VHH binders against q9lmt1. Designs and how they scored, part 50

Target 1, 351 residues: q9lmt1
Amino acid sequence: MLEKESDLTAMEKPNNKHAADSFSSEDLVSPVKKAKKSEEVSGGGEAVAAVGNREAEEDKPSFVSEEKKEFLVEADVAEDKGARHTMEDVWVVLPDASLDFPGTLRCAHFAIYDGHGGRLAAEFAKKHLHLNVLSAGLPRELLDVKVAKKAILEGFRKTDELLLQKSVSGGWQDGATAVCVWILDQKVFVANIGDAKAVLARSSTTNELGNHTEAGNPLKAIVLTREHKAIYPQERSRIQKSGGVISSNGRLQGRLEVSRAFGDRHFKKFGVSATPDIHAFELTERENFMILGCDGLWEVFGPSDAVGFVQKLLKEGLHVSTVSRRLVKEAVKERRCKDNCTAIVIVFKRV
Below, E stands for the ipSAE of ESMFold2; O stands for the ipSAE of OpenDDE; V2 stands for 0.75 times the mean of E and O plus 0.25 times the DockQ between their complexes.

## First folded at step 18 (VHH; framework vhh_7ocj_1)

Design z2 (at its last look DockQ between E and O 0.31; V2 from the best seeds 0.54)
Fold by ESMFold2, look of step 18:
Structure z2 (fold): chain B 351 residues (1-351), chain A 125 residues (1-125)
Amino acid sequence: as target 1 above (351 residues)
Amino acid sequence: QVQLVESGGGLVQAGGSLRLSCAASGSISSSYAMGWYRQAPGKQRELVAAIYSKGSTRYADSVKGRFTISRGNAKNTVYLQMNSLSVEDTAVYYCAAEVETEDEETGFWYTEYYWGQGTQVTVSS
């Protein structure tokens, strides 16, 4: 269980920012009410109640109880610098993420950290977040959704706390967004800070005996995350209460577009938070795969577009390693993505 | 409900230009992408051009350098400027948008495409 801390005071300094960022007219989401999920334990100021989520643990009622279905999880990642001079994306792919915390529950972990102002915050999060979540009590024997969410929340808090200490001692100002997945048994937890996105490909209701069964049913692209930007009402309110100013270009103090991130030490006093949104759902036969992506992927792929692309390749029998590589190649080579592009494809196979 | 209304189609001589417009009713601010597709007789519907929420654009190889997609200022309008038209560009042109909606079943969000009725473009030799 010993945490081997790397020296983050190497040659890299905080002034190694993205080569370019730009303001553009952004389509704002409609006033569609956010879906409510199971109750989330937020850090302190963010009151997000999730109600009406897919029910955990519960099966359909029947005279014959529906057996719990086991899944194999196959995943892989691809990355490309795109048109940037540097690569600041960092990733984690751990189909077995037990580490030094063995238990009877399956534990898998996947993450993308999109670094800004340098790679040091993203690298710190890669090294420490999952271990901190395990140490905070992520369930390993009997699944408890509330306990899992509390462990994830505490893991983010502790990771940022330790990261900020390293940022002070090392003299750097790096930050990173995160989109993270934990799979415990048959339950998937998704946590995010910032603007990376997770999308789930989910089939429609299965017709087990219908003579009208549709071959090749299109998958629904379910967006599992909300971006955290300074211009969004809840985020804006926290920032303004802390004395932050959102400039005409939509950035905090004219510089930071995201309102949540690891690091960004000098912006923490203006309301930048490392407190994640945390959501969960149960794996059934309907959940086919997930796509995690940094903002570079989603700038040239809408969610349904990406799900369709991945589904087509999977139907051709391609392995997830090839699928992830083809997705990023399409984004960068064919669609000319200008930013760093990283994607993780996570496939759920019924056994 | 999002509705897409195309305009600007018609008959034009080869070498000429047309400008298609697509106006969205309702809020399109939740769109991930808007674009133009076309379908010629006996062919499948194909992408012509797309513009993404942060401004990235994408074009079919057959129209690169001749067509330009753009978004209107804050009016939920997308334009397709079509220059140097040839008879091979004759088709019904459809506006499309990938729009996010709250998913009542799961409590998350989902996206789907909305389509306009189509506008005929006919290029005479």
Scores: ipSAE 0.763, ipTM 0.890, lowest interface PAE 0.7, mean pLDDT 81
Fold by OpenDDE, look of step 18:
Structure z2 (fold): chain B 351 residues (1-351), chain A 125 residues (1-125)
Amino acid sequence: as target 1 above (351 residues)
Amino acid sequence: QVQLVESGGGLVQAGGSLRLSCAASGSISSSYAMGWYRQAPGKQRELVAAIYSKGSTRYADSVKGRFTISRGNAKNTVYLQMNSLSVEDTAVYYCAAEVETEDEETGFWYTEYYWGQGTQVTVSS
C-alpha cells in the first residue's frame, strides 16, 4: 500500500566572488658602472740579443690514428610455430639497412613482431616501421642519440597511426608486440612494445673470457627491454587512468595481456599504446652478442639461461645461423614451448 | 643477497616418495625460473626439473611421470614431489633460481643463478 513521497530538497547556490589583486611590475634598473680611463707609461727599447734559432725539430705529433675498432655484426633468425595452428610472428634481419637511405653511418636493423589476434598487424609493422623511422630522420651522416631516439619514437607513432587506419578499412583488429634494434656505427638502439625481449651478453672484464670455469656463465645477461603488461604497476595505473579495467587474470578488459602494442584498435581508448621504451648503448669489446626473442622464447628460457646456451654453441665455433636454429629448436622441441617461437641472434665481432 | 634453503630430503625406500621444498629469500624482485638439480657421486650436476615465470615446466627424461615441480603460494617457493623413487635417484638435490638483479654500471637489469646448499636424498633398495 503505502505511497510515501519524500522530498527532493533543492539546496542552494552559493556565489562567492573574491578578488583580482594586481601586483605590480617593479622596474629594477641595475646601474651601468662606468669603467675608468687610466694612463700612459712609455718606457725603453733595450736591444736584446739575437739568440740563435735552433730549429726545434717539430716532433711531428705521431697521430696515433686511433684505429677505430670496427665491429662486424653477424646475425641470423630462426622461427617455429610450435604447438600453435598458425605462425603470427614475423621478423626483419637487415645487416645493411642503408639501401633506401644511403649515408656514411653504418645502419643495421633487426626486429621481431609477435602478432596476436592474427598476423596482419605484425606484417604491417614489418613493412612500414623501419621506413617510417628512416623518414622521421634516423641519422645517416652524423650520429646524434637524441635525434635517433626521436626518429624511432616518431616512426613507431606513424606506423601505428597508419596501421590503425588500415585496421579500420580492412575490418580487422589484430595487434603486435615488437622488439627492434638499430645499429648506427657502434651505437645500438633497442626499442620495444609489449613482452618481446632483447638480452645482451656482456663480459664482466675484457680479460675474463679465458677462465670459463664450467660452473659460472662468465657473461652477464643484461635485459635491455622492460615488459609492458597491464598488471605491472606503472602500466596498470596508466591503463586505469584511461578507463581500462584489468581483470583478475591480468588482462585488459579480460582480453589483452600487454599494455603496449601496435594495432589493437579497440583497446587504444583504454590506454593501449604503441610508444616504445628505447635504450641505447655503445658497442665495446665487452658486448659479445644479443638475443632478440618473442614471448614464446622467454617462456622457456631465462635471460642467463639463453645467454649460456648461445655462448656454448658460439664457443663450439658454430655459425650464427646454426646457433639461432638450435636455440629455437631447444625452446620448441626440448623445452616444449607452446607458443610461436622466434629468435634473432646478433653476434658482435671485433675486427 | 639471495638465499635458497632446501628441505625435505632424507632416506627413503625404493618405490617411496619425498617432497622437497625450496624457499628463496633476500633481495629477490623476480625470478625467471626456479628449479632442482641433482648431483650423484662421481656424476655431473644435472637438471631434474624447472618451472619458469609463466608457469611452463621441464623435466629430465629420467624423472618424467614420476616427479612434479610446482610453485608454492608464497612468493619464491618451489616444490619437487618425487614419486616412485629408485636407487638411481640418490643424489644431493640443489635448488636453483634465476633471479633478476639491477646492474649498477648500466642501470639495466641482468639475471644470475643462485644455488642452495643442497639436500641429500638417499633411496635404499
Scores: ipSAE 0.471, ipTM 0.802, lowest interface PAE 1.2, mean pLDDT 86
ESMFold2 (binder alone), look of step 18: mean pLDDT 81; pTM 0.796

Design z3 (at its last look DockQ between E and O 0.55; V2 from the best seeds 0.64)
Fold by ESMFold2, look of step 18:
Structure z3 (fold): chain B 351 residues (1-351), chain A 125 residues (1-125)
Amino acid sequence: as target 1 above (351 residues)
Amino acid sequence: QVQLVESGGGLVQAGGSLRLSCAASGSIHSSYAMGWYRQAPGKQRELVAAIYSKGSTRYADSVKGRFTISRGNAKNTVYLQMNSLSVEDTAVYYCAAEVETEDEETGFWYTEYYWGQGTQVTVSS
């Protein structure tokens, strides 16, 4: 019998061997937990990427902050329509995501919303989700993992509630999947609905090369998200309990493959949920970068493949904006991905 | 321990066909991608074809239209149908798979690549 629920408290406890529930210091014994390394960035020159709906230029650094930071976050996005005539992916890159909610905790936010049946649900989520999460009490002064997860959960619920009202009023049936990241101080929160994916590149040893070769010091590609598809046991059970039918092609009512999404108004009564999986982990010297991608990216890249591609380019000294562009270009031009392809690369640099 | 076993290689006349098979065994939860690489003497190993878990396929330009990768009914198997073979296709063909493994340290899953021992394909004129 399936006993798993989407409760925030259940999400923090690791309990399954198929997908990760939580990735935090409370659930791990880390040999090196001191995030107090002093780093000299002679030759590094880290910069905070500028926020925008287009690729950030390297001439907009923001690392001049006087506050002590254990690391810098450098991120950028790339997108390509692929073979589609429309672009239904929407993204958010906010290295400073405080908005009108100031506080002492660093707050960064990154997201990809993969629209289906139109882009209206994805655009709504871009406009409203982060604000709803902040309004629901995302911590800005004292980090509290449970409070953060509850705020994220409530933000998703509220966003979908309001989105569905707009969907009724506007007469549309758009939906969107989501993969979202919040960084609060040194804690990373990952939340997802649907089939977009977040992958963490994590070392098994120090991030320094030392006497190791590149072959002797590869990064692990840790998959931080679980896809939500109607055919998967937990999702299938919820759908069938609600009276939904999963056809032989794996789609709910013959139409919807994902089992969780914003919007998809007519499928909500059949168990389609906007309730996210939420996981957290602490940044240490071992976390090198993350890749967020829509399902278009992952159609032609496995997680290790993508991590290796990004790692190689970062070791060549390329800026994150170029790395993200090269990753999407490889997916679309060389690997001939047919779908919309969007990727965000988030690099963690110690100071 | 994941093990990849190739089969189906051999000697064939130019213009002929071969079908390669690869089966992955061991403690496999799922695979993200499986595919074929080849290496001719004195050349670098190069991608021939890949198939991803969601069904997308990828081919080297040199084999497009002649080779077809497909997934078998058995879990974690793939085939490479090679038609219209030429002498330039002579190489050792390696199966590769990116598989998901549980990470005991973090409780998440991670992926890693595995390679077969290779199977020789020789095209004679």
Scores: ipSAE 0.650, ipTM 0.855, lowest interface PAE 1.1, mean pLDDT 81
Fold by OpenDDE, look of step 18:
Structure z3 (fold): chain B 351 residues (1-351), chain A 125 residues (1-125)
Amino acid sequence: as target 1 above (351 residues)
Amino acid sequence: QVQLVESGGGLVQAGGSLRLSCAASGSIHSSYAMGWYRQAPGKQRELVAAIYSKGSTRYADSVKGRFTISRGNAKNTVYLQMNSLSVEDTAVYYCAAEVETEDEETGFWYTEYYWGQGTQVTVSS
């Protein structure tokens, strides 16, 4: 029965007016101090005798031309489908990436794209990313780290923009993670989106490269990439601010694990981004080699484990092509990686 | 400094079971992988089982179906359930962890291996 009429109370308007105070632009005219004039004095010409100071031949410091320690870069790739029905990984190995954009700077490019939901996004990135980075102004004559990073950022942005247009027109929704390297002379740039990784093997001291004593200090396995997963605090916050929901299994909208990728057209509105992290470093005698790998490799290898494995094979005198093949074979056949597995090994040799 | 503390070793009869435990402590951001190795007298140290950060596991062929590696609820803890033990499983068992550490020079993360002191497992006939 009882109809209770709960009241509509109309709470009020308050008006507050606060004022526009006008603080004035006063013209401080600081003064033109005067150029004083002063005088002529003429004094005389005494002919002091030319004592023939034997100019000591200053030993011209032999500019020991710092022989630009040139580094040779050797790289190769291996891939295996693993237990998957299809290969969704795509790779780029360009030891000379200057062919389309000539310049005085050495340019090498290496990349792995790990496709998800298909291969189309990875294939598109392979085709377009490097060209878009070059077109965005990757340095070719004078190395500028800021200019290079800006070009990489713009290249990723442009690639994803074009990929999304293609995704709409093609009626597909594939995505791809990426790990990319550009070498400009001695400067290395590493860019990534998603959970593909770059690992640098670095010596603790410059002298450690020569004495392969069996007991030598192990190479540090430095991870130059940060994973972009929806469950990580910074990425989680960003995704949630964009209205994305992360499920209990750590997936965005219950589907996508990574928070950054190319493509993933349906997830862009939830904050999935193609903005890479970018790191840069100078090649020195401490840099031995780098391993690029998809998530499949890093599922069954730790960074230090992978570095130790590669280091052993390189010490045996194996060519980088054999090393990369053995690394992937170890991952898939011996360690039973269940995913696609792709690795690029990049060796830095002093010339 | 990172320390690995092992427990659960001992004497067991053939066909018996043991559960090894390992806890990593110290300045650890995360463990990329944890695992167990063993070294029998006169033999090389060999991998028994490993578990990676994503939950993937690997086992030596000799222990497949008998041993199970798992992570604990505590951070940086790993267990090895050993069932159907045989005399051939007699060894010193070592816990290992690949640990992430910040590189102070670069500000990046690197990984390195740490080892426990080992725990004796003896299987009697």
Scores: ipSAE 0.682, ipTM 0.882, lowest interface PAE 0.8, mean pLDDT 87
ESMFold2 (binder alone), look of step 18: mean pLDDT 82; pTM 0.810

Design z4 (at its last look DockQ between E and O 0.45; V2 from the best seeds 0.61)
Fold by OpenDDE, look of step 18:
Structure z4 (fold): chain B 351 residues (1-351), chain A 125 residues (1-125)
Amino acid sequence: as target 1 above (351 residues)
Amino acid sequence: QVQLVESGGGLVQAGGSLRLSCAASGSIFSSYAMGWYRQAPGKQRELVAVIYSKGSTRYGDFVKGRFTISRGNAKNTVYLQMNSLSVEDTAVYYCAAEVETEDEETGFWYTEYYWGQGTQVTVSS
């Protein structure tokens, strides 16, 4: 039966007009003070006093050659396909990356590429990225951080451009995440796209005695990379602006979890980018080692957990090759990582 | 400061069940892992269960399928369902979290471990 109509009261539009005050442009003409010319002449006299040339033995400043604290870089890699049918991870370990581009600057390069939808994008990036970064003007003689970052950005751009062309011509759709490190003398550059990570183990205090902090001062696990996932606010906004839809499962178009990758040619129109984040830092005595890992490693290790694990093995005097193998073995066998697992351990030793 | 608060401990008979809860509070941006450790009198602290950010889990060898770790609906909560408890499970159970924190010196993020005060679990014969 009953119809009750109740009243949608039309609350009003208040009009507030507030005024456009006209802040005036006063012309402060600062005055050109005329510097005066004054002349004066005077000429006076001779006195030849023969001050004896005591040859002050110039104490040759002992150039204490600041012994350039050279850092030795030792690195190795381990990989395991885990429970997957195929390995889609690829890696680069180049302690001397100067072979094709000689220069006075030390150059080392390390990278992990985690392929998805196949291995082809990861393999292409492995083959081309470092060369494209070098060709883009990675410093070889004079270290310039801005120039280096620009070269890395251009190298990533060029690599993705060429990869996409090959993807079209080859009829494949693979993508790859990346974590990359370049060491130029003592400057470390870390670049990433996707969810591969770099973790730096840093001492909290420079103990003067160069002794690795006793058991009581844990190394700080610094995450040098930020993940690029479609669900993260900044990446989500960027993807949505590009017309991409993020599903309830956090995937772009219900398929892709990462918001940045090489390849993924069908997702580029939805805002998937190969533009890396880039961080740079100077190697000091505080930098002990770095761990690069794919998403599989970081699924079963936290950064501090991984740093603690690696630190323990290094304190046992194990070689970096054994340490990397044990890290991956721990991830896959003991911690039951179900995905591909790749790790690079980079140890910084003072010489 | 990050705080971990445990609850659900107590006295239980052998063969019984307990559910431990841990809630993390404070400046938590993200947790890479949350878990439970235990320490019995005169023994070292040992891992009971951990759950990682992606949802993978690991358990101590003594668990043998008796315990289940899970996340709550709140991002910073973890539960430990303990079934088929034995006298050997008597210990102080500690919640732990690996938490991401901003490094003021570098502007990077680092992770550190936080620990709860522990909750006593006593299993009677």
Scores: ipSAE 0.612, ipTM 0.857, lowest interface PAE 0.8, mean pLDDT 87
Fold by ESMFold2, look of step 18:
Structure z4 (fold): chain B 351 residues (1-351), chain A 125 residues (1-125)
Amino acid sequence: as target 1 above (351 residues)
Amino acid sequence: QVQLVESGGGLVQAGGSLRLSCAASGSIFSSYAMGWYRQAPGKQRELVAVIYSKGSTRYGDFVKGRFTISRGNAKNTVYLQMNSLSVEDTAVYYCAAEVETEDEETGFWYTEYYWGQGTQVTVSS
């Protein structure tokens, strides 16, 4: 395991809100619901119309006050090369991701970049993506979901643009998939290109789980991402419109299985895109933790299997650092995953 | 509603072989994992074998190379070839699958395990 510096986020206090003041679960949406909503020209937009301005606050109080938080975010990562000669996974864990962009909104950032054809694209994305998202206007004062999604989208575009310039000058062909999380205040944004996956562990009632075989599973494993592969209808259509050919083995030009990635310079002209899917959801008492993982993790863990593994360890009182290490150790040592394996566990704790 | 149907259990002499089959009903075109667990009376359920959607397999330690899990041409079917059976293999064998379903509440997808009714395997000496 890599050595890590301490970066624990601030402790959260309960807001003591009633149901009428509670966060809406309607902020957690899927591509299917988003597509249907868009087709019907349904607004669904309860975006804040007010201009975010701190002028209404009084000038500097005489004493510093503590910000009220409803939850604490604790996260850690583990990685293992597996049986591969090289490690092409790269990660980011930033519980405080404000950098040089001060503001009152909490800002946390987590990402896994799964490199292919080398590590250079993944390393570039680690260095530049979050900064490019901040520079593109990620909200720091007043949360606006559309502005946040626009900043993330532009950050991906700019990062790929700059990466491709480096790829030309350096003569390399590396690519990388991405699964990324931003937490702004109590809203979680998930963005992905490629086949890395994000899974949310969410509480439910017994009646919402349907039939149970042996024992109830109170945490649902919600899959927040869709893989981008050349053979999938939407991706295939874009590739073919761009002049690409999907070979009998299901790969673009016989070579590339993913249809979205940073880099992969020679495939960009055939419709390989760095445009992410972007989704958001509100944190409530129901969201327990998230697992981000490269495809190596999911080769030997189904989503419910991974959620159950993590939940068991958290119930035993283990710290998230130990939990992430044991998850990857289980995948590599016990389940014999041979590929690079990287996982980030993000725990949401009410204070 | 997903239903798992096991077949192929029965009585066999020690040293013999059985092949278990499991088919998932409904519109399952793929699952994250399918496999087999077993439970003898008074004992905890234990993993026998699982095959993941990407093709990797995993076996319980007691298998020791004697059993092989495979997926049929239909993605909703798995087989367990059991060779060199001993009396200690006597148990009810359950098919299990981790299946993805649309989550109507959130509009995303969720997964959960589904279990078959079980098939008895009895190994006599």
Scores: ipSAE 0.706, ipTM 0.879, lowest interface PAE 0.9, mean pLDDT 81
ESMFold2 (binder alone), look of step 18: mean pLDDT 80; pTM 0.793

Design z5 (at its last look DockQ between E and O 0.28; V2 from the best seeds 0.62)
Fold by ESMFold2, look of step 18:
Structure z5 (fold): chain B 351 residues (1-351), chain A 125 residues (1-125)
Amino acid sequence: as target 1 above (351 residues)
Amino acid sequence: QVQLVESGGGLVQAGGSLRLSCAASGSIFSSYAMGWYRQAPGKQRELVAAIYSKGSTRYGDFVKGRFTISRGNAKNTVYLQMNSLSVEDTAVYYCAAEVETEDEETGFWYTEYHWGQGTQVTVSS
């Protein structure tokens, strides 16, 4: 009776869970007295490797090798209503997101839309956002980070514009937050409105020992997104300039906690915005995986906690489909998440 | 940066109760989770209870309904009410918080756990 996604990949979505106490709580990595000495003794300049040197690269070594290492992107999603009667989360998993916009750049797209007040805004965003981003000029042949960010920004603007028109004609007031990822070649773009979150699991640089085994290093949980809530300074300023009132419970006009979302038609005049934060980073051997999650996931998992949980399962050789299912099952069954819970795990594998 | 100070440990008879408290310092305590972990000699540190920023709680399987985690009114304090204690509960109990820190290397933020010094809980038969 739960609404399902039937136009995606061949994944078994609506099967029941056969809970027999199959998952346990994760342990933290044992707290070692971290010796914070990652710096080599030198002038203190940026040592970095790869593209991050911020100067003319010493390109094409003496071999003229063009040794391009590439990676595979493997991802899957899991969802659960939690304790709610309805499911208002919507998601997108497109490892090949080219659609009708062919090109030489790899294009992958992943998103979670956390609906509120109904599912209509989230469903609209699922149907339109990526297409609007492509149509706005998301690069398909030659990567240009500024052009990509501009396309994403315009895609969000256009999607909300069209959604609000439909909201007016349909008489509904649904809204949705978003956390979105595009991968173009080796560049990852993250965009968000609202309180869904993206977290990157990243290994450390060469540690202080310099020589160690390939395995065994804990991953750093990098938070790629900032939540947009009415009480936060930048958001509050915009809301108050628009005549909005933030009540003592932290909600705009006493009702809306998030300050950015698609839809929420009646709150747009009070400064609720669909303008995303957009960030980008390059994939290297240090980026291991990402976790996208709705508010429900992060209600019962801190970022390091989630990264550790996923890392443990991946080290055991489990496929990303199983990992995403177990992450959401842990959140809902063991940790008693009260809200809808949706997570996408995106794994970067060198080939 | 964040300082966590535990109190309330001690010696108690089996079947008894203890209440642990943990005070966190900082201007605005920005944590994703606070909680209690324990470590007995020769064992790995294990989760006892956690409370997340919006109030959700989690307990280790061994708790079996005997312990309750809560936050104080000022939210810089976390409590662990421990009832029906048994010898297997003997351990050092650590307060922990998952705190967000700006990551200079990437320009994003990262999280990591901060730990208290621990308080000994000893349950005698």
Scores: ipSAE 0.678, ipTM 0.849, lowest interface PAE 1.0, mean pLDDT 81
Fold by OpenDDE, look of step 18:
Structure z5 (fold): chain B 351 residues (1-351), chain A 125 residues (1-125)
Amino acid sequence: as target 1 above (351 residues)
Amino acid sequence: QVQLVESGGGLVQAGGSLRLSCAASGSIFSSYAMGWYRQAPGKQRELVAAIYSKGSTRYGDFVKGRFTISRGNAKNTVYLQMNSLSVEDTAVYYCAAEVETEDEETGFWYTEYHWGQGTQVTVSS
């Protein structure tokens, strides 16, 4: 029966009007001081005697050629299919990437492409991305960071354009995440799309070894990449502006977890992009090594954990090929990574 | 500052069970992993269990299915259910978290381990 209509009263929050005060742009005309014309005075020619110039042997400054302390780069890769039926990861390890584009700058290239929905997008990116970056004007003679970043951006754009054309003509829908490194002389460029990661192991200054690091790891695990997932606020906003829907499980249209990838041609209209984040840094004595890994590696390793693991093996004097294999073996066999697992370890040695 | 607070330790008889809890607080933007380590008198600290951001777990070889790590409903909480405890499980148990922190020098992010103060677990015969 009983009807009770309880009157939830609409409290009128008040209208505060505050005033637009008009701060005036006073024209401070700073005065042009007049250059005075000072005079000609003609003074006389006294014959100062020829004091014998002892040619001081100019001590030729010994140009101590700053021996450009060259960094040796050693790298290797390991992969394991894990519990998956197929391997959808592909990788590039080019310690000398100058063969097709000679120049005075050292050029090395490393990449991992993690395929989803198949391997075709990852394989296409492996074949074309580095060439497209070089063709876009990656510096070969004079290092310019802005030019290099522009070339990488254009290389990614061009690779995705060509990949999408191939995807249409081939009738496939594969996508791929990427983590890519270019080393130009001593400058490192890191580019990524999706959730593959690059982690730099850098020596900490003595003062930053606070009590909270595991006793004995002097290396900071710097994450040089940001993940591009549809659930992250910036990526979510971008995807939603493009008309994409993110499901409760964090997937675009209930299917795709990443917000940036090569390929994924059906998701491009929803704002999936192949535009990478790009970071650059200079190699110093503090840079020990870098780990590139697919999402499978990072499911079972944190960055600091991975750095500690690799550091231990390197301290044992193991070659980088053994280190990369043990890292992936640890991930898949000991830590039970269920996905494809690929890692590249890049060691920086000062010569 | 990141803080880890352990609870649930104590005295238990052999064959008994304990549930440890850890709550992380502070400037935790991202945790890559949380876990439990233990240190017995005169022994090195060893991994008991860890849980990663995507839910993957690992256990120490001595666990042999007796312990289970899980995440709480609250962000940055982990539990360790310990069953079939033995005298050999007597140790200080530490909660740990690998946390992302901004690197002021580079503007990048790095990860570091944070540790709790530890909780005593004593298993009597």
Scores: ipSAE 0.795, ipTM 0.923, lowest interface PAE 0.6, mean pLDDT 87
ESMFold2 (binder alone), look of step 18: mean pLDDT 79; pTM 0.781

